# Ledger of designs, part 181: VHH binders against o26223

Target 1, 191 residues: o26223
Amino acid sequence: MKLLWTSQHIKVTVHIDGKVSKMDVLEAIKTRRSIRKYQDREVPEELIDKILDAAMCGPSAVDERPWHFIVVRNREMLEKIPEVHPYGAMVKDAPVAIIVCCDSSLEKIPGFWVQDCSIASQNILLAAHSLGLGAVWTGVYPLEDRVEGIRRLFSIPEHVIPFSVIPLGYPAENPGTRDLFDPDRIHLEKW
Below, E stands for the ipSAE of ESMFold2; O stands for the ipSAE of OpenDDE; V2 stands for 0.75 times the mean of E and O plus 0.25 times the DockQ between their complexes.

## First folded at step 10 (VHH)

Design A12 (framework vhh_7nfr_2; at its last look DockQ between E and O 0.01; V2 from the best seeds 0.00; counts 0 for: pae E 15.8 > 2, placed apart)
Fold by OpenDDE, look of step 10:
Structure A12 (fold): chain B 191 residues (1-191), chain A 124 residues (1-124)
Amino acid sequence: as target 1 above (191 residues)
Amino acid sequence: QVQLQESGGGLVQPGGSLRLSCAASGFTFSRYWMSWVRQAPGEGREWVSSISYSGGWTYYADSVKGRFTIARDNVKNTLYLLMDSLKSDDTAVYYCAKHIYSTKPKTQDAFDIWGQGTQVTVSS
């Protein structure tokens, strides 16, 4: 029985104000903002599954796919994260956080895992946004104090490197839109 | 320049109290765990207490539990040690130390910056 993974076009229907709106990829990228305030509302498991699915769809160096994900819903653990992550204060207010990690044993080419985990992290942010959630990328690597703090807090093996902590929830803020296009950063043919 | 400067030490009678301060400069104070470490004459350095970024986690050596309180003010970049019910055995130079990692220290290698220390003498 060949499980035909039908590439179901994940029509991300974002329920904004009770209306199911389709958000295309460009819209998701352009309108995504870091969200650090969350509603007192649980995030359904189905949404987390979709987000994690998206996180694993990114490219990786020689298809090494070194990423692992820790999904944290436990309130006590969420509240502890700020004590090992000085810029993770908002995590305590989120209903859920995803910790993106690298398993170094899966790395095929040295150093590319940072790019791989970055792509996974960004896909989490975009997927969350497209699903009507807010999220923020809080960097762990390469700051050794944060890496070690998160490692110990979650009993992460030595060969696994925590990379980012991404709290998620229904947004309780609207930071608005911004235009980041800068033509001065574009060079034609040569620098 | 990265610096830790202790103050507040002195001579006190047994049962007395002292408050030590450590002024931090040259680094983002709120981004690091901090500790107090002491060294008695002729003895090695002994860990006394540690505090997390926001002060949500505090740790104490068994020898000072219930008597000492570690605190911090991240706005003032200052670490504190409130010492109550002082004993003769508390006589030492007290050092402020900056953590490398966000965890309870296991060894002296857990610190990368030290103050010059402040003398605490408990004597009748």
Scores: ipSAE 0.139, ipTM 0.593, lowest interface PAE 2.4, mean pLDDT 90
Fold by ESMFold2, look of step 10:
Structure A12 (fold): chain B 191 residues (1-191), chain A 124 residues (1-124)
Amino acid sequence: as target 1 above (191 residues)
Amino acid sequence: QVQLQESGGGLVQPGGSLRLSCAASGFTFSRYWMSWVRQAPGEGREWVSSISYSGGWTYYADSVKGRFTIARDNVKNTLYLLMDSLKSDDTAVYYCAKHIYSTKPKTQDAFDIWGQGTQVTVSS
């Protein structure tokens, strides 16, 4: 399969020359902030596709790729999430949320799915940011009541573990950048 | 239960056009990326085109860019391939394929369901 996914045959519009417009990856990591307030504006499906593509690019233990994603746009369902996840109140105000799940039947090394799904979740946050969206990771696993509440709400099978709920949308806030580098956390050669 | 049924193939002159259809049933069509893949006699499978679940993103192999158009109708659960300016090299069996996930194909193992195929022959 060819790695160039953009069309160069468009006659009269700005052409995408085999690459998407870039944001430097270090800039994206440093400037991404948790966004909990969203504009009343739909997120196009193609942006969600790009975000989920990025989520699945993450490494996983023994390439087990245990992740599954539920895309939630239905208002009634978004409004019910805070009922089982009380600190997820902003989810009801988001135009869309992504639920990151682990299918335990895909595990090849038990327990590493947490790292795998964390990587996928962080990639969702970074990809959303690079596309002009804001998002926040709200924790589900390992809180048993949240896990079971989300499982019931979305009819998730017993072998599938909901890990995180990530509401996203065009941001309606700008928290600014932070400088979080702490050299005291760096140890050379040993503790 | 899950079925993909291609139609619309046939014999056509070079420079001609054909419209392929793929009727989908037994799964929620609107939630998946779909692709067309072709196979000439005695050759391996060649990816032709992919379309996102809404139709908002389309991708084409270099060999068909500007000549083929992929489209979908999520109300009728149907995938289409409009083929213009057909060449002898386009002669193949054309398959529609369902992606496992809502992502562009990374490799040919990205598909879990295939149709039976429809023959397209471009006589020179």
Scores: ipSAE 0.000, ipTM 0.146, lowest interface PAE 15.8, mean pLDDT 85
ESMFold2 (binder alone), look of step 10: mean pLDDT 85; pTM 0.868

Design A13 (framework vhh_7nfr_2; at its last look DockQ between E and O 0.02; V2 from the best seeds 0.00; counts 0 for: pae E 11.9 > 2, placed apart)
Fold by ESMFold2, look of step 10:
Structure A13 (fold): chain B 191 residues (1-191), chain A 124 residues (1-124)
Amino acid sequence: as target 1 above (191 residues)
Amino acid sequence: QVQLQESGGGLVQPGGSLRLSCAASGFTFSRYWMSWVRQAPGEGREWVSSISYSGGWTYYADSVKGRFTIARDNVKNTLYLLMDSLKSDDTAVYYCAKHRYSSKPKTQDAFDIWGQGTQVTVSS
């Protein structure tokens, strides 16, 4: 089924050999859920490339673009992540994970790299969702033990800061959609 | 100590059947894809079959599709290859191999641990 709502909300559905249908950006944002259970199914390299391309499209403070990405497919490395990252237990069950990092030598405005890497991380989640994958953001920064544990495990140099670990794969769960709009969070003219 | 030990090879007639087993130890078997790879006399190694960690996906070389079945028992930490309708061209040493990645192998670098192999000989 192709459905058009308005001229500014165009939904195009294309069914080609299991390829995921194109999704309206507002629908992608509203329907994305954290996915922590994955099929034991390969994620093609092409999809990871598309996700990382999307990650790099985000804005950054004064265009500093401080992000670097580590793609982890090695099963033994994925199994080791929970040893240094307790909230990342589902990573051992994912076919692949992306580690979002900041190269502090690229900072142009101190401290804004956190916002920059958060934007890249969210773009990874949305791009994965649009491609039929499920993902979850697991926090590393600013928890010192997690930062140092991940740095040691992946030989990340001192000036590079691991920010997040994002496991992803074809989903093996469907938690459903939520209605989270809360008008009490909206303030007009001043607080 | 990570180890893979194959067994079940032997001499069979054309059209016969064999079941190969590979006992795994020293790693969490149920977390990894596994493969069978064979090497005929005077030949390079040829990928035969792969299986995902739950067994949900199986893959076969064209030369064995429809005749061979890969299976795993994650309780017994054992990989199997059920070989039917054997031909003389199936004569080879068969190796069990542990994947580095959750994907089909493109090269033999996809495997980080190999067994010692078990001989399968098909002769009239």
Scores: ipSAE 0.006, ipTM 0.303, lowest interface PAE 11.9, mean pLDDT 88
Fold by OpenDDE, look of step 10:
Structure A13 (fold): chain B 191 residues (1-191), chain A 124 residues (1-124)
Amino acid sequence: as target 1 above (191 residues)
Amino acid sequence: QVQLQESGGGLVQPGGSLRLSCAASGFTFSRYWMSWVRQAPGEGREWVSSISYSGGWTYYADSVKGRFTIARDNVKNTLYLLMDSLKSDDTAVYYCAKHRYSSKPKTQDAFDIWGQGTQVTVSS
C-alpha cells in the first residue's frame, strides 16, 4: 500500500484582522521585514510544520538537501541562546526558534551547503511572514565562536554545522516597508 | 589595537578583599567571553573564572568558588574580579584574557588576547 502523500495544497490562510487573506509570493518577498519583538503568544505547532515544510522545498546543490532543523520551545534554552550568540538577544523573547543546521555527511559538492541552508533559512522567513508571524535571521556560520556556542548548547555532533538561529513569533512591532531596488546594481549583457 | 589592561592588584592581608578591573579596547567587548587566569611564582597558569557575553553564565575554579565573583560592564568595556576572603595561595599575577569561543575554556588555546597582568600579593 503506497501511501500516496497527497500534496494537500496548504491554503495558507493568513488571518490578518479577522480576514483570511492570501499573500502572494511577491508580496511576501517585498513586505517581509526582520522582526525582533514578539507578542506573549504561543505559535501553533501547525504553523511551525508549515514553515518547516517550506524550508525543505528549496533547491539544493545536486539535490543534496543537507539541512536539519532544531525546533526550540523550551524557555530555558531560548534564554541561553543569547549567551552564545551576541546578536541573539531577541531569541529570549520569542516563543520559538528554529536552528538551521547542515549535516556535512549529506554534502555532495563541497561548499554549496551554505547556499542550501541560506535558501532554507530564507524560506523560513518568507513562510513565517506569509503566516502572519515575524522572524529574523541571526547568523551563526561562519563565525566560529557562535558555531561552537550553539553546538555545545544543543549537543550538536561535529559533522553537523549550525548555520542560523531564527526566532519566530507574532510580531509586536511594525518596522514598515523598504524599497531596496537599486538600478545601479543591474548590468545588461556585460559589466 | 586590541588591548587588555588589568588594574586593582596590590598587597592585602589574609582574609582581605580586592577588586580587579580589566579595560578592553580595540574589539567589540560584548561579543566575547572573558576570563581571569592567574600565575603564581614558579607555577603554570591557572584558570580562575569565566563569564559569558551578558554575564548570564559564570564559571569558577574550585579553588576560588564562593570567594571570587566575576562580572562585566559591556557599556564600559570592563571586566571585573571581586576577590573576597583572600588566602596566601591566591598570590599571583592575574591576567585578563579574551576568548576565541563562546564556551568555558579547556586549554590556553581558548584565549587569543591577554593583558599584561596585575600583581596580587596576600601576606600577613
Scores: ipSAE 0.020, ipTM 0.331, lowest interface PAE 6.7, mean pLDDT 89
ESMFold2 (binder alone), look of step 10: mean pLDDT 85; pTM 0.862

Design A14 (framework vhh_7nfr_2; at its last look DockQ between E and O 0.01; V2 from the best seeds 0.00; counts 0 for: pae O 13.6 > 2, placed apart)
Fold by OpenDDE, look of step 10:
Structure A14 (fold): chain B 191 residues (1-191), chain A 124 residues (1-124)
Amino acid sequence: as target 1 above (191 residues)
Amino acid sequence: QVQLQESGGGLVQPGGSLRLSCAASGFTFSRYWMSWVRQAPGEGREWVSSISYSGGWTYYADSVKGRFTIARDNVKNTLYLLMDSLKSDDTAVYYCAKHYYSSKPKTQDAFDIWGQGTQVTVSS
């Protein structure tokens, strides 16, 4: 058992046998951080499958489930993403990226697809983290230049909207833990 | 005016205990991580402990783990450091520090406000 990163609260345990320690839901949520540095290590397909399964388990407006996922492992394509996404520099260093897209033809209620794809994206992040991977949500929508850039790069049809690019891999950094609880943001019954 | 004021330092024998307090004013105390940092004579500043907004996360330097406890009272705007099993090597000026960022500090740049410090001397 090799401890990659040990903090008092974040234990990423990689088992030699490929088994990953499971996190409970609250732990995963509370300890998740954006990871932008990755090990030179391939992510097994099995983990990607689990992550995508999780991505599709979120709720959507009237169960429209508008999401599509592009899994990118091709090094050339990964290296091109930063050219159209200025804040996606880390993508070139990731072994894999997931592009979350919305098929607008599946949308039942206008506008809710953003929420739906956000939920899917967040589930990707949480699932990745729970599996001992690091990931970061790089926003594509609603920035038109990024949307169009990703669209062209991946030949995405016009009715499909790229929403996020999520590089992921085994983490090569530990940004520490955060406590974001703010009681001042909680209002009882009224503002 | 933003201010941190430490108290509770003093002379104690090895194996003894002290409780440090830091009174915060001039900012919303509950919205910031807080830390204790110490400086021994002739040495640089050493991070000792950190605590998150609500106290849900606590961190300690290896040198003080199991002996020191950081706590906070957000109603009283006060940070605490309970120091047990004190050693001679714990002799230092102890500073309360406000975080700029809501994360565990990696460098001294993580702090934007400091107290004046309180002297802790552990001697037989």
Scores: ipSAE 0.000, ipTM 0.276, lowest interface PAE 13.6, mean pLDDT 88
Fold by ESMFold2, look of step 10:
Parts: structure tokens; sequence; C-alpha cells
Structure A14 (fold): chain B 191 residues (1-191), chain A 124 residues (1-124)
């Protein structure tokens, strides 16, 4: 194990058993940024599998797990998404996108599917980041024109609701981190 | 407290017109699809029409297409059904219903809250 120190800005890099440590969960949460520019580099299927495994680890209302995922790699389909999703322009430049959907036949408590699919969507972003990928959440639900457009484009059944479109790939930009902690948002005991 | 309250029903002659209203309270009306569903005596509930969150998309059962118009006012939290060219087959209790999504619900289970209903009777 080697420790590296500097006199002014002490940082510790720890190597364990010859491997660089995996990203700490708090580091992943704090450093994840929306990435909208991607390298022309394919994302291996094994990484997509890891990301989707992580997506399904989220909690859900009464364990209803209402989520389904569509993995989109087809170039023609990715290029059509901006036609129905005006803020999804970067999707055409991504090697892959994941569409997070709700199967309404699985919901057990009405309306909590939005929280469930939001959790799955955020887990996708964090898992992608931890694997060296960049991603961005583009909103679909509750905007009806986007929901209907995506449903038609991907032949999504009437009882299934597209929630978000998440393009991802190896990043071609680095927007840096933000310090967003705001103590004024914290209320003790009462408002 | 979530409530849907229908009004505007009544007795009309064949070929007549009615406007039904559904006042919504206790929830954010503009977040939900809304539907009209009817139940004739001795029958199950029949989907009539649905309207999207903004009113941008409307859908109708074949039995009412061209005769009924669904509309909503998201400022007044009110759903409407404008019924024209009424027939005896339109006699039913009409219910207002809310649901999270569906261009046209295929089953009664798609609706999570119903109004109390308003009677429409078309009699010669």
Amino acid sequence: as target 1 above (191 residues)
Amino acid sequence: QVQLQESGGGLVQPGGSLRLSCAASGFTFSRYWMSWVRQAPGEGREWVSSISYSGGWTYYADSVKGRFTIARDNVKNTLYLLMDSLKSDDTAVYYCAKHYYSSKPKTQDAFDIWGQGTQVTVSS
C-alpha cells in the first residue's frame, strides 16, 4: 500500500492489492454531472448489464418494481428521438440510450410509480458514472406529447408509460463538479 | 379530500343536446388524464371518452364518435362532455374518472377514482 502526501493540499490516494479503488458512493453522487457529448466509442454490453442491474436495485413502493427498460443502440432510432423530444438533441450523438418505462399493470399503489422510475433513472446515472461513462436524464413523463411520441416510436403498449430517456457513452466533455449544499434548505423539527 | 362531482344530466328528447360538467377538487387536476364512463341499466361500465393532461389529445368510443366532444378547463378544474344528437342508447349514468395515463383505457381497472355520476335519460 502506498500513501502520497503534499504539504498544501493533502490528498490520499490508496492502492489496495494493486488496484485503484472503486468510486466511493458519496464521491459518485457529488461528482456526477449531466454529460451531453460522447466519444465515438461503443459501450460494451457488459457495462449496460451492470447499469441495469443497478437500476433494479432501487426501492419501490410496496416492492412493486414497476420498471421496464428499453436499450436502444440502433442509429436510425436514436436519430428519431429528437423529433418527438425537443430537449433530447444529444441522443442522436450517443452510442446507446436507455428508456425507463412503467408497466402500470404492476403498480400496487397508484401514482408511486413516478418515484419508483425516478429512483431507477438516478441509479442508471450513478452506475454509469462509476463505470467511467457519462449520461443525462432527459424528461419524458409527464409531458404528454413526449410520452405519446416515444410510445409510438418504440411500439410501447398502452399500459406502459415511458418515463425518461437516458443517453450514455464515454464522455467527451468534463463540466467539472458543483458545490450545491445549501444549509438553508435544512429545517430542524419543523419548517 | 379528492372529489369528482358530475352535473348537467337530465331528461332529453332524441336528437337533443346536453353538456355534462365534472368539478374536480383535492388534487392537481392538470396532472391527470380524465375520462367519461357510462353505465346503462343492467350493464357494465362502458368507456366513452378520454382527454389528456393539457387537452391536446382526445379519444372517443366508436359509439359516440362525431356526436360527443370532451373538453377540460385546467384553470377552473372542470371536465366537460358536450353531447349532441342524443339517442336512446345513450341513456345511462355518466361518471367522471381520473387516471394517470392511457389514450383509451381497455379495462375498468385503469380508473382509480370515480365521481358519483349524473343521470342522462333520452326518452321519446
Scores: ipSAE 0.000, ipTM 0.151, lowest interface PAE 13.5, mean pLDDT 84
ESMFold2 (binder alone), look of step 10: mean pLDDT 84; pTM 0.858

Design A15 (framework vhh_7nfr_2; at its last look DockQ between E and O 0.02; V2 from the best seeds 0.00; counts 0 for: pae E 5.4 > 2, placed apart)
Fold by OpenDDE, look of step 10:
Structure A15 (fold): chain B 191 residues (1-191), chain A 124 residues (1-124)
Amino acid sequence: as target 1 above (191 residues)
Amino acid sequence: QVQLQESGGGLVQPGGSLRLSCAASGFTFSRYWMSWVRQAPGEGREWVSSISYSGGWTYYADSVKGRFTIARDNVKNTLYLLMDSLKSDDTAVYYCARHIYSSKPKTQDAFDIWGQGTQVTVSS
């Protein structure tokens, strides 16, 4: 079944407290937090599809788009991830995780795949948040132990590099908002 | 400084029990797989047991299966080896070792940090 991704303008309707609210991009960025606690609630496939669509909309170096995504729903596999990822404890409690990978054979310019996969990972986080889900970026690359652990666990070929593991679910925590604006980090015209 | 320090070794009779401890310092203990490796006099190093980050996965050499139990306390930064039903063949210096990778070790190059070892002697 060819998932005909119709480019519909993703009006992200966030159901907060039963109300459909539209979250604009700035709001999504500003209010996004890492979520590590999840409800015992299934994430609909439609939401995952939207998230993955967003993940693939980011720019990449010379449009190389080196990313691949492993969607993990299997409980046994989710429970194994913490054993190869020391900061992946929350993954076992999530209904789903996305593993972002780079296919090195798609890389056109060396080294930019890290930026490409980072953009994809961030888009996953923002899209998830805009859809009323919580997520957290757990880094895999460049730590070799994590890279090899995830590779082995999911039988990822050598030319494909696991980059991040992102558990997702309906949030069971509210860490609140924070203001990270720091004018001291802004330099005008010159350092 | 990264350090592993073993303790708990000693002289025990066959059939006896010992508990070894390995205190880790200078690194985030919970971020590493850990192993016990032993070396008998005149012999090479022999892998004994390994444990994953959270302790969810444990591995044992066939020679110690059913008798030894590896455990860890990530709050205390301590690795343990519970040794039951000890045999004369268990006599060795026991080393704590930190893994480079999150997998069962295949060779000695799987470890980057070693303790000084603790002597275990099983003798009547």
Scores: ipSAE 0.337, ipTM 0.711, lowest interface PAE 1.3, mean pLDDT 91
Fold by ESMFold2, look of step 10:
Structure A15 (fold): chain B 191 residues (1-191), chain A 124 residues (1-124)
Amino acid sequence: as target 1 above (191 residues)
Amino acid sequence: QVQLQESGGGLVQPGGSLRLSCAASGFTFSRYWMSWVRQAPGEGREWVSSISYSGGWTYYADSVKGRFTIARDNVKNTLYLLMDSLKSDDTAVYYCARHIYSSKPKTQDAFDIWGQGTQVTVSS
C-alpha cells in the first residue's frame, strides 16, 4: 500500500486601497522606488500595523531583535523633523513617518544592531510598496547631529538610538523602474 | 502665535446663502487639514466638513451634503465654507479648526487650534 503525500498551498492576499492585490517578492524588490511626494490621503492604521509586522520579521544577529518603532502622525511633529534633519524636508508632507530605533539594552552582539535596524528599515520600504504606498529611507545614524536632534525632538532615551526616519503615504509620483544590475560587481570565487 | 479668525456670519432667511472665511496665521496653513465645526444653542459641537491640505479630499456631514462647500486658498491662507440652501437647523456658531492628524476627525480631540467662532442665524 503506497501513501500519497499532498501539500496544501495557501495564497496570501492583502487589501490595498479597496482592492485585492498580490505582489511577488522579486517584483516588489525590483520595482520599489524612493517616493518623496505623497497624496494628502489618510494612511489607515491597519496598513501601518502590517508594515511594522513585516519590519519585525527580519533576521537579527543571534535573534537579538533590538528594534523599536515610533509612529509619527502628528503634523506639528512631522513639520519639526526638517529642523534637525536637513534632507528630511519631504517628511513634513507625509501623512505618517516611522522612526526606526535600536534599544541598546537588547543588544546581544555588540555593533550588529546597525545591520538589524537596516534590515527592519528595508522591510518597511518593501511592505509599504506591496501595500500601494510609497516611502523613502532618510538616514539618521551615524550622523551625530541628526541622531541627537531626533532624540531630543521625540524624547528618545539615552540608551535608544534613532537609526532612520521613513516618511510614507500614497504616492504622488511615479519615477518608474530602474535597471541597476551591474555584472562587474560580481566576483566568482575571489575578488 | 498660531491664530484662526472666522468671519462672514450673520442673519439670513431660510434658503439663503452665506460664505464664511477663516484667516490663518502663525503656521504653514498649506500643510494642515482643516475643518468647520458648529455648535447650536444648548447643544454640543457638531463636525460639519473637512478638507485635506491640498484641497484634493473633502468630507461632509450628512446634514450638510449637497448644500455646503468647503474650500481653501493656500496662497491667502484662508479656509472657506460656502453655505447654500440654509435651513433653521443650520443656526449655530461656526468654528474653524486645525487638525492634529492628516485624517478624518473622529472626536473633538482631533483638533488642536480653534477659532473664536462666527454666528450664523437662519430665521424668517
Scores: ipSAE 0.240, ipTM 0.686, lowest interface PAE 5.4, mean pLDDT 90
ESMFold2 (binder alone), look of step 10: mean pLDDT 85; pTM 0.873

Design A16 (framework vhh_7nfr_2; at its last look DockQ between E and O 0.01; V2 from the best seeds 0.00; counts 0 for: pae E 18.4 > 2, placed apart)
Fold by ESMFold2, look of step 10:
Structure A16 (fold): chain B 191 residues (1-191), chain A 124 residues (1-124)
Amino acid sequence: as target 1 above (191 residues)
Amino acid sequence: QVQLQESGGGLVQPGGSLRLSCAASGFTFSRYWMSWVRQAPGEGREWVSSISYSGGWTYYADSVKGRFTIARDNVKNTLYLLMDSLKSDDTAVYYCAKHIWSSKPKTQDAFDIWGQGTQVTVSS
């Protein structure tokens, strides 16, 4: 791979394996947007591994780490998700989706698994973004019809709770960044 | 000493192409978003294009979309602007600018370091 120049043109290339420069953490947090349109392009398995590694780095209540992840690449399965998840229509167009689940047998403190799986889900979004991918969190829990639909579709056991479905891929849209800071949400010392 | 130094400006006929370079020194170039901003004679400064620290995201003013390409080389600490299909309205001094924050600028005061500028003149 080479960087090619001409007197009137510049050509910048990225390494064949899709690697780009590392992204600052605050930049990743501030620039991440929900991406619902994806290129018709495969996501390499190594990137999914990096994303799931990041997902498992999140804190959890008393280190219970209740999360499990289902990686879905099968086209037929991706196309079935909207049948049980009406606001997940974009999932059928994604090259891959990650289902974040809680194994309730791993809970050490009742009810904190929602926070735990939320942290893992957000880490998936940030890691995907830092790797040049776009993703969106689509809610499953606590909507019982979605939980049971996803459980049935993916043969998820009764003690395991599907929490979120996160489609991801190389983005086919750029919604830009937003300035969301709101000082009225900040309370010093007390409410 | 933080410095930005532009080069590559000149006189070009309409429809021509030009490549601008901006050499950066005195700061960690690869940590910051960078922009090109231009100023036509007697006008205020107009944002042209921005690029993320990695080069993964690029943004353009409507007036230059499809004609200009921003790029960066983080090994050589250099920002580029490839200008194609130039027209008389592109005549300006072009400045390289470092973002204060690692975010897309909303106003001119989003930049803390500016280059000296390089003149681009498009005339028949």
Scores: ipSAE 0.000, ipTM 0.099, lowest interface PAE 18.4, mean pLDDT 85
Fold by OpenDDE, look of step 10:
Structure A16 (fold): chain B 191 residues (1-191), chain A 124 residues (1-124)
Amino acid sequence: as target 1 above (191 residues)
Amino acid sequence: QVQLQESGGGLVQPGGSLRLSCAASGFTFSRYWMSWVRQAPGEGREWVSSISYSGGWTYYADSVKGRFTIARDNVKNTLYLLMDSLKSDDTAVYYCAKHIWSSKPKTQDAFDIWGQGTQVTVSS
């Protein structure tokens, strides 16, 4: 059964406090925060599907789309990730994690896969947030110890490079909003 | 400067106990697996024990299983080796070693930083 994902305008209805609110893209970007604490609540498969759909909508160099995704729900595997990822402690508390990988065999131009996978990772974060979930980007690449650790743990083939581990769940924290706008970083016409 | 410094070695009788420490500096200690490796006189280096980032995974050579315990304090940047029921065959210089990879070491190339070692002598 080919899940014909009809391109329906994903009106992301975020259920905040029982109210379905629409979050626009600018709001999602502005209000997104890294979430490292999660409720003891399962994430529906439907939400993961939407997140993965979003992850694959980003641009890639010459449309190479080198990304693969490992969805991890197994508790034992989630609990093992911190032992190969020193900043992945929160993963053990998440109901699900997505590992973003690059298939190097799909790369058309050398080096752009990092940008491609970054875009995919960011889209995961934004989509998660828009859906009322919390997530955090834990970097794997380019740190060799983490790359190899994740590779071994999940039996990832040599031509596939783990890039990021993104735990997701319903937020159990509210870090608040922040303003990161810095006009000193803006240059007009010339540096 | 990246440094590992072992301490706690000494002379002990068979059946005795020792606690080795390794102080780490110059790198983020919690980001690396750590191991103890020993070298007896006239022998090659022998892997003794390894510990993962948070200490959730520990590995031991068969020769020391049930007698030695590896531990770490990531706040203090310190690796430990608790040695119980020591035997004459445990006599060696004990080295602390930093891993390159987050896995049980297979060869000596798994380590990039070594301490100077601490002498452990088990003799009646």
Scores: ipSAE 0.272, ipTM 0.676, lowest interface PAE 1.7, mean pLDDT 90
ESMFold2 (binder alone), look of step 10: mean pLDDT 84; pTM 0.861

